# Ledger of designs, part 27: VHH binders against FAS-associated factor 2 (Faf2)

Target 1, 346 residues: FAS-associated factor 2 (Faf2), of Rattus norvegicus (Rat) (q5bk32)
Amino acid sequence: MLPFRFTYYTILDIFRFALRFIRPDPRSRVTDPVGDIVSFMHSFEEKYGRAHPVFYQGTYSQALSDAKRELRFLLVYLHGDDHQDSDEFCRNALCAPEVISLINSRMLFWACSTNKPEGYRVSQALRENTYPFLAMIMLKDRRMTVVGRLEGLIQPDDLINQLTFIMDANQTYLVSERLEREERNQTQVLRQQQDEAYLASLRADQEKERKKREERERKRRKEEEVQQQKLAEERRRQNLQEEKERKLECLPPEPSPDDPDSVKIIFKLPNDSRVERRFHFSQSLTVIHDFLFSLKESPEKFQIEANFPRRVLPCVPSEEWPNPPTLQEAGLSHTEVLFVQDLTDE
Below, E stands for the ipSAE of ESMFold2; O stands for the ipSAE of OpenDDE; V2 stands for 0.75 times the mean of E and O plus 0.25 times the DockQ between their complexes.

## First folded at step 14 (VHH; framework vhh_7yz9_2)

Design m5 (from x2 with M110Y; at its last look DockQ between E and O 0.25; V2 from the best seeds 0.00; counts 0 for: pae E 11.3 > 2, unsure alone 64.2 < 65)
Fold by OpenDDE, look of step 14:
Structure m5 (fold): chain B 346 residues (1-346), chain A 123 residues (1-123)
Amino acid sequence: as target 1 above (346 residues)
Amino acid sequence: QWQLVESGGGLVQAGGSLRLSCTASGFTFDDYAMGWYRQTAGNEREWVAFITSGGSTTYADSVKGRFTISRDNAKNTVYLQMNSLKPEDTAVYYCAADYEEITDLGEYLYDYWGQGTPVTVSS
């Protein structure tokens, strides 16, 4: 009877394989992996009660990710709904208080029915031979790896022993992974600190250079301004001198002392110096102004005042006197003392 | 903070070539394995190619002989040279980094993912 069963199973497997090519297994499309897990959990509790290991609340991928991240063992249970030993295993072994305690304390626990798309997907990856199926997964040598497989009906005590054995055998690898991860993290932190320090230094240097540049520019501008002012002043002085010379050249000749129409004027300058010159009565007051202006010792701006009576002589054209009066018209006598007042600071 | 930035995606004609780049920052690139995945609307991400920290390369059967993955550690960049592109290659391509080596357990184990770059191959 043995050969017939083997042949039947082989033929059935071949047929199933062939049918897989014709009709895609509806379980091959995972549309709601979380829903699959939740559905299984509810079904499990309905059938076996609420006293069970804590089911990982997430997809297989999430469970693996968390196991990797936390460097924990992940126990994966694949439930075969149609397998004869599944009920007994769940009721007697998986839900045993000691088993629950072990699993909850030392590992993550992910479970799903192979009739659900998510469970089926995992089944394809883990390639179980029979049920119940348990796989222990951990990070080992930089790889998530199945480090233990338990297939078939197992008693609670044996389950505990097997799981404990698997964990103990692999504990050193977890420790090593933790150390490596810590070292890596430390290195990363150090690098980050170095990079930050470097950037900070660079920024500081750039700022220093910017400030230096600004300072140089400021100094340059100031120097330019000073030079421009000096040049302007020199030009002003030169122009003034040229104007004085022009005025001097344009002055009428000095009348003779014997000229009855001559006026002797003594100018008292602001520096207490005295200058005297003769002019003609018929000459405009502008002439005496021009004379004074042409003197080196004269202020740049000045007015001429007479003392008897005290008055400012209109020597420069103004709105009131567009044509300055003659010396005669101004009421000057043959000999006059005139005072020059400096108006340069006004 | 870690970052993967994909570039080089775009529109290409069937039979054409495209080179994708993924630049990494915020982690020690030299120690990480790098991979490319692609995803079409409504489908799961499909593994395309992977290169280990040591430079060993693996390819999905669908792209074998056509795609080449490479890395430049000096630039913290992984490349995917795609030749002889087909309309079936149309997808968003994602770069992934993992400190651990390639496993047969799935894409969910990758430490870092990029935002993706779209590739459209027109017939």
Scores: ipSAE 0.220, ipTM 0.676, lowest interface PAE 2.0, mean pLDDT 87
Fold by ESMFold2, look of step 14:
Structure m5 (fold): chain B 346 residues (1-346), chain A 123 residues (1-123)
Amino acid sequence: as target 1 above (346 residues)
Amino acid sequence: QWQLVESGGGLVQAGGSLRLSCTASGFTFDDYAMGWYRQTAGNEREWVAFITSGGSTTYADSVKGRFTISRDNAKNTVYLQMNSLKPEDTAVYYCAADYEEITDLGEYLYDYWGQGTPVTVSS
């Protein structure tokens, strides 16, 4: 808004509000203006009959507000109780079926006697010169505006023609305002739809990025797990090699071939190689296991079998054999062939 | 679609204070004059306070010196600070917006109304 127009509107707002303080606000009244309307309707029906236009049952302010909101014409009738033409107008014009039909179909109809407080208040606003008095009011150029005044006695056919003329001359303003309201409503709907579409697109992008981040995290965790497994395998192999070296260093000396208690054992390994070593009959079978374990080519986990008779030798402490026997106790001969069975996958 | 949403009402002891808020949406708030009205059962709505689009304020005689109306155009909100509350202030308080210029008929016609927020002042 231009600086002059901004200042002008601010000044107009002050004047608009100041007029409320000079002229009492009708919405602050304690009087029952709806009672004035109902009273007029009852008096009208008693005097002129029950066939009449539908009276708006509410204050003048409410009727103006409804006409503005609904973009309808408002017909205001001010009844002069003491005027000589009032009875003729009510009986002959307002109660005519064609007039009733026109008013009921095309407009809101507010009527009151000017002898009632509400009717007198409206009389001060509309400033009629004589009775019967009609005013046509509508929203025009963003104002509730009197667009037609009919004063004096009028016949029903002339009334219909005059009201129709006033409405036809002014209905383009109502059509224009109706289109502008639709455009404003459509703009609000479009903005809401655009905001919703933007938020939905933003949420979709956030979800897509979250899925990408989760996929990258899963790949990173898998890579780390593989590396940890590799390190664990390397540590296990190093420990195994160290244990093999420790067992080799702890082996008792090989007995001389001339020792009468010497046992020569030929081991057949799973890789089809053979290894020979002498042991002493007094030694535990654990020495045999420790010797085989110390060999580079031996399986990580193995058992030792003799074939004549076929049996597994208890070379490692177990629940069945807490203390492995000596070579003599196991019944080995001075020369033996023993078979090494690979158990690594168990 | 337009909306006026009041908040801040409730039960308060006589002599106490409340701050009412009314947040607007769906129209150009800065162009509208804003008002507070109140209604007791069986009575017409009574004007309480008014603030123009430019920020000038006016009050009903019954609330002058006790109530303060203000607006925050950045938040699309009008406030009513209610101090030294009396039992007579018990009512449903309504926020209203007025865009229309003065009619040829001298009436003020409000375009938008809130649903109201109840205020009860006990003795």
Scores: ipSAE 0.005, ipTM 0.268, lowest interface PAE 11.3, mean pLDDT 80
ESMFold2 (binder alone), look of step 14: mean pLDDT 80; pTM 0.800

Design m6 (from x2 with L109M; at its last look DockQ between E and O 0.45; V2 from the best seeds 0.00; counts 0 for: pae E 3.4 > 2)
Fold by ESMFold2, look of step 14:
Structure m6 (fold): chain B 346 residues (1-346), chain A 123 residues (1-123)
Amino acid sequence: as target 1 above (346 residues)
Amino acid sequence: QWQLVESGGGLVQAGGSLRLSCTASGFTFDDYAMGWYRQTAGNEREWVAFITSGGSTTYADSVKGRFTISRDNAKNTVYLQMNSLKPEDTAVYYCAADYEEITDLGEYMMDYWGQGTPVTVSS
């Protein structure tokens, strides 16, 4: 094949001028190789009838490929349209019933006219000397090889004998190649199985390592969470202690026992301990809460109850008591017993 | 499961060079002949170069003296060194493998084919 049609140059006039002096054989450019074979088959049937060997319907390269893959003989017939012996060969030898039976049963049969591009290409490859021309091709010694050539007119009985001789002389190469292919195929299947097993083992190892990494990360995150919780609780306790200290520092001084506006309060804490302190009647009840909050013994959250009558004193700002009352406004006497109730679980 | 993977294609100026590589797996590379083919739009795939299992090389006339095929059996790789590139070398280049050698008739029938790597040679 001389030219290719993919590329075009920008200098079109030079290209057209150069092509004027190059006139390749029209058969050199194969454009419809299957069409060439079908055309030959139709021409053959027009001239010689429909009783003929089964033609391989495909390119020469496809026929070679199939013969190689199937380990079959390929018989190639090149037809010389203008040769004096072509008609007699086709009518008398190729269409003989016994020849048809032999070719159909034992080989692939590819045929084409050398006047067609595909047939011409094959003619260049097989380099026939005269017509009619037959070549027997098979896989031999790892190559597709011409193992027999028949050139010139031949009687049907002689054709059968020659084709049979060529096949019988070479059949053992095909048997040997078939056995070698089976061994090679088993080796390749085994290697594929070994590769698949190796990859499966590798994937299993990678999955095991991935799960191990995930377990280590999960454990590390759990440990970090626990540690952060411990640090947060320690910080909360420190903050609480600082707040207790601030409230202690902000307490008003305890009034003198001689102060007529002094209130002595005895607090009963949830742990059954008691604490006494004097307050001033003018002070807000918040002073009572702040005093109790400043004690180490006090609960983190508590309420203050009085008895007779039993009531909860509003010692911290709330929705009901935005501004807690004074001790006087709450009705406390000069001596009171108040109960501290633990609300830490509330 | 066999595989042929080409690489090294691309765009190059006329007169330049490229080296194509093809890595094989899934068969015993040492036992196989390797080849390079190319295909331009609207044309049949064209043989370029062939290297036997034993290392003997053969080239198409259109590339002889400009292209070199080689193989590295340890890496399961065949190479095509393409020098003095012409715009006519623009094609998709295919790596191919087959247990069989070049036919006595010069026909090239490779059983295993890669997907191809495009090569463009601009003027």
Scores: ipSAE 0.328, ipTM 0.709, lowest interface PAE 3.4, mean pLDDT 84
Fold by OpenDDE, look of step 14:
Structure m6 (fold): chain B 346 residues (1-346), chain A 123 residues (1-123)
Amino acid sequence: as target 1 above (346 residues)
Amino acid sequence: QWQLVESGGGLVQAGGSLRLSCTASGFTFDDYAMGWYRQTAGNEREWVAFITSGGSTTYADSVKGRFTISRDNAKNTVYLQMNSLKPEDTAVYYCAADYEEITDLGEYMMDYWGQGTPVTVSS
């Protein structure tokens, strides 16, 4: 009867294999990996109770990622629902208090049924031969690597011994990985600091140059302003001189001392100097103003004042006197002393 | 800070070609394996291609023979040459870096991710 059973199982296996080519295994499509894990956890608790190792709450990939990140061992359990030893293993070994304590303290624990798509996927990757199936995974030589495999029914004490052995045998690699990671991190931090320092230096230099440019420009502007002012002043002076010369050229001839209609005027200038000139009674006060204006020693702006009576002579056209009066009209006598007041600073 | 910046995505006709680039900064590029992933709306991100720090390349079956991954360490850049593009290749393509040379363990294993570049292949 033995040969018939062997043949039957072989044929069945071949048939199953052939059917896999015709109908894709529904487990091959992972649509909700998290759901698969959660479902398995619930089923497990219903069947075996709540006293079990802490199940990793995430996908196989997430478990691997966390194991990698944290440099921890990851124990992977693949549950064969239809295998005869699965129940015994779970009840007697996996849920043993000492086993629970070991797993929870020293490793991450990920588990799933191979009847679930996520578990099936992992099964395809790990290629278990029998159940129960346990794999220990860790980061080694820059790769997540299976460093131990336990297949078949195992007693609690043996399980503890085997897991401990695997971990101890690989502890040096974990230490090495930690050191390498630390070195890498340190190097990265140093590089970042260097880059920051460089950027800071560059910014400082740029700012310095900006300030220098601004200062130069400010100085240039100031110099330009000074030059413009000088030029303006020179022009003003030239214009004033030209005007004085023009006034001088346009002055009527000085009357003779024998002219009965002549007025001798003595001008007292602000600098205490005296200038005298004769004018005609019929001449406008503008003439005496023009005379004074034409003098080099005269202020730029001035008024002429008589003392008897004290009055300012309207020598320049104003609203009141659009046409300045004549010397006669102004009440000047044949001889007059007039005072020139400087108004330049007013 | 580390950065991965993808470029080269866009609209292309079926049968056409596109070259994606990913430029890395903020980490030692030469020591990292680089990879491309793609994601369509509503679906999980899938692995497309990887190149190790040593230059070894691996490809998903769906793109094998059509896509070529390469790297230029002097430019800190990884490339994905995509030829014979199909509408099924329409996705957002992501660049990823991993210090560990793991190619088949999923997206959660990658250390760094880019923001992605969209590729649309029209029929």
Scores: ipSAE 0.153, ipTM 0.646, lowest interface PAE 2.8, mean pLDDT 87
ESMFold2 (binder alone), look of step 14: mean pLDDT 81; pTM 0.817

## First folded at step 15 (VHH; framework vhh_7yz9_2)

Design t1 (from x2 with Y99D E101V I102Y; at its last look DockQ between E and O 0.05; V2 from the best seeds 0.00; counts 0 for: pae E 5.7 > 2, placed apart)
Fold by OpenDDE, look of step 15:
Structure t1 (fold): chain B 346 residues (1-346), chain A 123 residues (1-123)
Amino acid sequence: as target 1 above (346 residues)
Amino acid sequence: QWQLVESGGGLVQAGGSLRLSCTASGFTFDDYAMGWYRQTAGNEREWVAFITSGGSTTYADSVKGRFTISRDNAKNTVYLQMNSLKPEDTAVYYCAADDEVYTDLGEYLMDYWGQGTPVTVSS
């Protein structure tokens, strides 16, 4: 029965090959890779039961990606639906409890029928010679690589032995990749930390400098204000002095003691000092005010008071007295004592 | 820096021929296997042809007998002669390089990829 089956399958293969020249293989267009895989899984379970290795739920590309990311072995099974050994393999080997346990524990498992577009595509890449077909794939030297191929009917024990052998032979490479990845990660973390620390330091320095500048500016402004105030005060004093001098220069000459029309006035200043000067009866009270104002010892603002009777003398033009009276009009006698009151703080 | 630059794509009538070229730079071309892939809108990229560093060629069933891949190491160039073109061959064709001699993982293991050249086959 063996020769007939072999011949039959060979003829069928030749026929299929010949048909490919006539019609493009509909499997050449992958439209729904996920659907292909799901369909295969359902078909598989329907035919062989639910006791099987865990099928990877995704495309071949996704399986490779996850195997790479997770640094795991990927076992790829291509199912030949029309091959005589496929059923026996699936029933007796692939679904054996020990095989299931091995695959589920140590590798990802991706499977598809070559009659499905996704499986066909993978078949074109891996180029299996016969069925059942298994390939072990792993990351080696930073590349996903087929590290083992198993083709043809195989018994459960032999399958376990072969898979174990392939994994053991390549275990060192996985370990190496893990170490390298870890080293890279550590280096990256360190670099990030260093960069963050540097930036933080830089910010701190900038902030310190900013504060220093602000303080300097504040101090400068205060100093300027003080200087301006001093200058203003000096100017005020100078102006006052100039005004006093002007008043002094404009004072009428002092009358002679022998002048019958003269008044001797004794001024009592706020500082208890006394100043004496003569004036003419015909002179305005403004003259005595100007005289007092011109004195260095006189306050900036003052009024002149007489005691008999007590009254403030209108010596400065006001609304009530636009023209200050003369000494005579003010009722002063030949000799008078007048009191100067300081109004500077009022 | 490595670079693959495809050229030769365009519009062709069914039954016509095109020759694609891919020029490589930035790596040791002689040591690399070179491949052509194609992709249509909405579909995954599919393998078309591959040539090893030693000159061994392999083809997808869909193009077998119609397409020929070759390489000129002196020019760092891989070619894809496409004959008897069909509307189904319309796609963006990509050149790829692989350091490995064996192409058993196809498009998924390629180290370098070009930007692609569009091929449109009109009916």
Scores: ipSAE 0.020, ipTM 0.555, lowest interface PAE 5.4, mean pLDDT 85
Fold by ESMFold2, look of step 15:
Order: C-alpha cells, then sequence, then structure tokens
Structure t1 (fold): chain B 346 residues (1-346), chain A 123 residues (1-123)
C-alpha cells in the first residue's frame, strides 16, 4: 500500500532532479494525451452509463500539478480493456452512488485505458501488477508520492473503506502544508502593506518639503519686488532733484532793475505762495518754465497762464509750438502776473 | 492568489539590448526555480533560460553567451538580460515558476505562467 522507498532517494531520483536544471522543455509531449483521456471517458459512458465519478479532463501531468497546487488527493485508475474483472469493477464499484459521492467530494479522479499512449505511459511509471488498478497520489515530503495502491476486484463498500483509510492516514501531511502556505502568504501580505505605508509616508514628507520650498521662494520674491519698488521710487525722486538743480544752474542771470528790457513777473503758485523774478524780453518763454521748475515747491507738471487775455503760455515745446517764443513775442508787459496751474493729476 | 507579471518588452534594433523583468506574488519566491520561455505565432513555446532557487543557471544553445538570467529574492523578481539581439529572437516572452517537486515521470512541471511580454527585433 505505502511506497517502501518513501524516505529513501535513488540515484535515479537525483538524476531526475538534475534534469530539471539542464533543459526544462514543455515540448517533450508530442502525442494527443488529452484526446486519450476524453476517448476513455466517452468509451466509459457508452459501456457503463453516465452515472460515474467526475473524470479529470487533462493529462496525467496536469492532474499531478493540480493536485499539488490545490493540496488534494489524486486517484488514478488504470483500465485494462481486456481484463476479465474490468467490467464488473466499473459497473459495480465505480458507478455505485456512494463511491461516486466519495470520489467527487474528496479527490481528483484521473482515468485512462492502458491501451492508449497516455495510459500506457502512466502504467510504465506506476507499474501495476493486475487490474482493476487504483493509486492514490498526494504531495508528501516535496514529492508527488503514491500513498496507496489497490489491485484486483473490490466491492464498493470495501473500496470506500480502503480509500477512506488511505486518505485519513495521510491527511495530516496536507493539513500541515496548507497551514505553512497560509503563514507564508500572510507574511508576504503584511510586508506588502508595510511597504505601502512607508511609501505613503515618504510621499507625504516630500510634498510637505516641496510646499515649504515654494513658500520660502514666494516670500523671497515678494520681498525682492517690494525692495525693487522702493529703489525705483528713490531713483525717480533723485532724478527729479538732479534735473531741478541742472535747470537752476542754467538759468540766465536776472537782469538789473535799470535794464529797459527787464520784465518783472510775479508768479502765483498752486500753494498760494508768490515768487517774483525779472526776465529779459529777448529770452525764450522756456526760461520761465525752467525757473519755475527749479523751485523746490513747484509741481512735477504744471502750466503757466496769463489772464489779460486769459491764455496758456507756450513755455515748453509742443506739437503746436515746437519753438517757444520770446517774452517779447508772447506780448508780456514790463510788469506781469502769471498763474501756475498744477497738472500732476493729469 | 499567485501572480507573475512580465515587463520590459518592446521594439529594438538588431544588435541591441533589452532587459525583461518578472515580478512574483502569492507564493514563496525564494523556494521556486524560475524560467523564461518564448513563443512565435503558430509554434510551440521554446525554453530560453532557467535559474534554480539556489541561483544555478542554464541556457538554451540559441541564446548562450547573449542572454543572462538572474534573480533578486528581496524584490521577488527574475530578470532576463538580452544582449546582441537578432531578428530570430522576436517572440512573446513568458516567465514561469517551478517548485522543484519530483514526479514519477521526470518531466518539468512549471506550476505558474505569466501573461507574456512581446519583444520585436527589427532588421
Amino acid sequence: as target 1 above (346 residues)
Amino acid sequence: QWQLVESGGGLVQAGGSLRLSCTASGFTFDDYAMGWYRQTAGNEREWVAFITSGGSTTYADSVKGRFTISRDNAKNTVYLQMNSLKPEDTAVYYCAADDEVYTDLGEYLMDYWGQGTPVTVSS
């Protein structure tokens, strides 16, 4: 029933392990092994009816792989087409309702005729002595191991008892492996969750640092903008002061009161103050503008008006007056009162 | 649930290089041998390279000296460095895993397969 070489490895077993490293090639199968399984299933149903255990529809290697992955028992039936007991076993044991229920609920069931290439290949591996033949296979000690063999005709009640015995004797190995797989899986899931939490924390720290850098940069640019505005205003004030000084230095001398061409002008400034200065009739009206501009109290922009007649004197070049006239040409009298109007708001 | 996800495929000119990655989850990667396979349309899958759980490597004759398989157990990842690529290397490349369990048939039982990543090598 149990393989005597269960704990003892042959030289062949070592060689088979080594071959897995030399040339693992899934192309080794050329025949139609799935066709062999399906063919047996159809033949079985034709001869014995449709009430039977569910057949695994795939190759023996696929059945082994699924049993290993799912930690299930694999029951293998090798059918001897010409053996005298095969028909009775199939009709009386395999098709018994209690046997069908046991097989369907507790194991994978793979079956094939030994006359088919796939069945013959498995026969060479399992080396049955007679028919009917059943083998129970499971994962044990990292090997897909035959843990029970049933050979010869068997009644359905005895079949159930022997299959149950084999499974109960070996169930502990499957339970142990299932627990070990679950523990390894839980450890991997926990590690994944911890890694994701770490990445989230790192992203939050990076975002916080980025926002701090943006805030510092925004503050620095705001300070620079304010400082630039201050410097620009100081430069404007300095330029204005320098221009006033230049105009004062360039003014012609005030003529003597005894000069017959002397003009005394009284200016009324926007701040209600009055300023007097003598000019010469030959001088351009620009001298009047330059004089008033040189005064500390004068507005940045202004115009000069006379009242009799009321007019704006062209004291600076304009579109209308590219060359301002002289005091004489403007018709000013020897004594004149002029009004300075603030234009800074315009 | 187990998963194998390949990445790094694409288009490259002949003589170029490409590095494929395969990340595993849902099983204990350290206990598994890993392999790379490739398939062209209408042909059977062809074995390319294999690395054991212990790190020993083997290669198909057609890629020996040009391809290197490696693994990083901390990242659950196997790599295939493909150098000196030829147009005949054009295929869909698959990652596969084997738990090194013996069977009575002696054949390789790749338990898990990836979805594949296409590689195209132009002339």
Scores: ipSAE 0.035, ipTM 0.524, lowest interface PAE 5.7, mean pLDDT 82
ESMFold2 (binder alone), look of step 15: mean pLDDT 80; pTM 0.805

Design t2 (from x2 with Y99D E101Q I102Y; at its last look DockQ between E and O 0.01; V2 from the best seeds 0.00; counts 0 for: pae E 13.3 > 2, placed apart)
Fold by OpenDDE, look of step 15:
Structure t2 (fold): chain B 346 residues (1-346), chain A 123 residues (1-123)
Amino acid sequence: as target 1 above (346 residues)
Amino acid sequence: QWQLVESGGGLVQAGGSLRLSCTASGFTFDDYAMGWYRQTAGNEREWVAFITSGGSTTYADSVKGRFTISRDNAKNTVYLQMNSLKPEDTAVYYCAADDEQYTDLGEYLMDYWGQGTPVTVSS
């Protein structure tokens, strides 16, 4: 018996065909393709049992997509509910253990009744002539393609042989596609790695430059600060010198040694040096302070002390002595030794 | 580079007619089957009509008797004459090309697609 029996359209099919001219086929509108598939699966199991190939749980489009993505064969079964050979095929061939094993191991399996809108839609695309109808679909030349069609009642052994033959004949194309994908993936990974490495290098360089700039700026600021400090110190020294000179210029002339109203003062400086000068009794203690201040050897800040009795001389205006006393008022004798104490660090 | 450019879409009243055109370039037009598909917002594309390189035509049941697909190989153009238009025909219509060496398994297997032309049928 020839493994493929071409059966003519049943009278019912002819009638349906005729009716299509009068009314649009209600199956033409797919509203719930998933529901159609689930419904078929349930009906199938009710009629033929649960021992069957694993049904793809999704639309025909999803099955094609997954077959393409996974580079797998897709076996499509269109069930003709009203066809006389459908039951025999399902019971004896499709649900045979060897057939189940083959399908589950080597291909995806999508099935639907042509009485369901989804199945009808697929039927319109595949254009089966008779039932049972099987189509093997795979990715070939970047397109999903029917690579085999089995139409009519077929025995289990013949089905296995035919499916195996179709797969073997097309295996080289699948292998080729897999290799191409792998190569593409490898290339992509390499490119990505290169890009990442480049970006990392760039970031490192940028960071290095940033640090260098910061360091330069820090150095510049420090140098500027040092320079400013030096200038400030120089200015301070100059001002001090100018002030000393002014004081010196303003000093009264030194009295003659023969002047009875003169006082000889010996100043002992902190550096153990001695300086002597004559002053008039009527002069303010400020004059002796100014004299000492005008000396190069004198501290910047100092006080003048007498030893007999020990006392600090009020030589600078204070709250207590807004007007410093005269030498006479301060109780100085004709010859005095005064001690200069450095207060610069206080 | 291959290109399919649809034209002829627009607004039409129910019962009216519209003629869509699709001009092909960048491939051997004479060797390709041509098809029209339509898509509404939120729905999948549906097949409308198909014409083989040899001139054989097929139609979806929903448009059978109302729509006519034809081709002019000299102009690399496929046409869809749409008569007795209904509000249900409102969609974006797409032109597609398929190499006849391969079995047509549906819209996802078409080799080339146009950008689409909108058709609106008002009640």
Scores: ipSAE 0.007, ipTM 0.305, lowest interface PAE 9.3, mean pLDDT 85
Fold by ESMFold2, look of step 15:
Structure t2 (fold): chain B 346 residues (1-346), chain A 123 residues (1-123)
Amino acid sequence: as target 1 above (346 residues)
Amino acid sequence: QWQLVESGGGLVQAGGSLRLSCTASGFTFDDYAMGWYRQTAGNEREWVAFITSGGSTTYADSVKGRFTISRDNAKNTVYLQMNSLKPEDTAVYYCAADDEQYTDLGEYLMDYWGQGTPVTVSS
């Protein structure tokens, strides 16, 4: 049901509205504060001429902020349009050449009519009792402070003397604040340098540790590769040994010496040893290869050569010899000497 | 209880050399960054040099090339070799230790401080 959600938001809206009346925003009464300043300046120039102190072109708050930031005096003039002395003050004191020179050289000058919203707001803050009204404002003890007030008609010579007196009496506060700002800036720079240097050295330590870890991992990977190669070679050796034993078991029996088809072959091995065995003329040359492969001392890869004439015997199936010939088909005699050539790693 | 004890300070003529030592106890020295600071009368302490637990060193611009910080973890000692000393190096020198924490948004604060050793460089 929507009713109690509606009740909550309505109550909240009423509460927020009521809080605005308790703490009103004074700026809500000012529609165009810079316009108030500009309109006063134009009215001033129309009535009194263009020879006048340079007006600060901005709000009172902006003028205060600039005076604080620049460590300058701010002279505030509140103009009473209806006061009988305002016209004389503007014509004879404020526009006097010596007053213009003093104001332009030593201070910021903000002026407005109290009939304008911006001027009225400043009037409420400064609480003048009569016109013409001047206030001198500066940064003192960390606050923008009114350090002099001039109310009522004043002649140009007296105005110069009073403004100069106020500034001279208060100048040391500005010098002191300037020195304090420089001290804070120097301390901040030193701290920043220290922090940056320390963090840079910690990053260097982290990079050094990263390089150590990478180096350790590289060494570990290399050791693993070597170990895997050793295991693969051992497995290969075992397989070779098992195949040699299998071939030995599968060899046809050696023919009797009395067999008319018996061939006695003397093999010269690469290590200069010799081995003799009888074969049958009807057997394939593969039996010769299988016999030599079954020997413990035989090379892993070899070829078999005959001399007179010199030739390589096709003892292993190949593209030229899918089915190797018999001993008889290869033309071997009853007694033969064959040479075993080592082809391992060639 | 933790303790940092500086030694090696004294009077030296401009252009001379001194070696400061700082011996630590009561904490795991190897895990701490060590630093040297100095203070002249009426001024804030000024950073001089740091050495991290990993051995990386950094120096203030005013002392680069003249001062060397080093550490001997077996003796729980940090050193500051000061060469080509100038009268502006005159100060009380403090040893400090930090547990190497980052402050991403701000302030670095040394955890332990020594009592200081005076160094005077005459012109």
Scores: ipSAE 0.000, ipTM 0.328, lowest interface PAE 13.3, mean pLDDT 81
ESMFold2 (binder alone), look of step 15: mean pLDDT 80; pTM 0.803

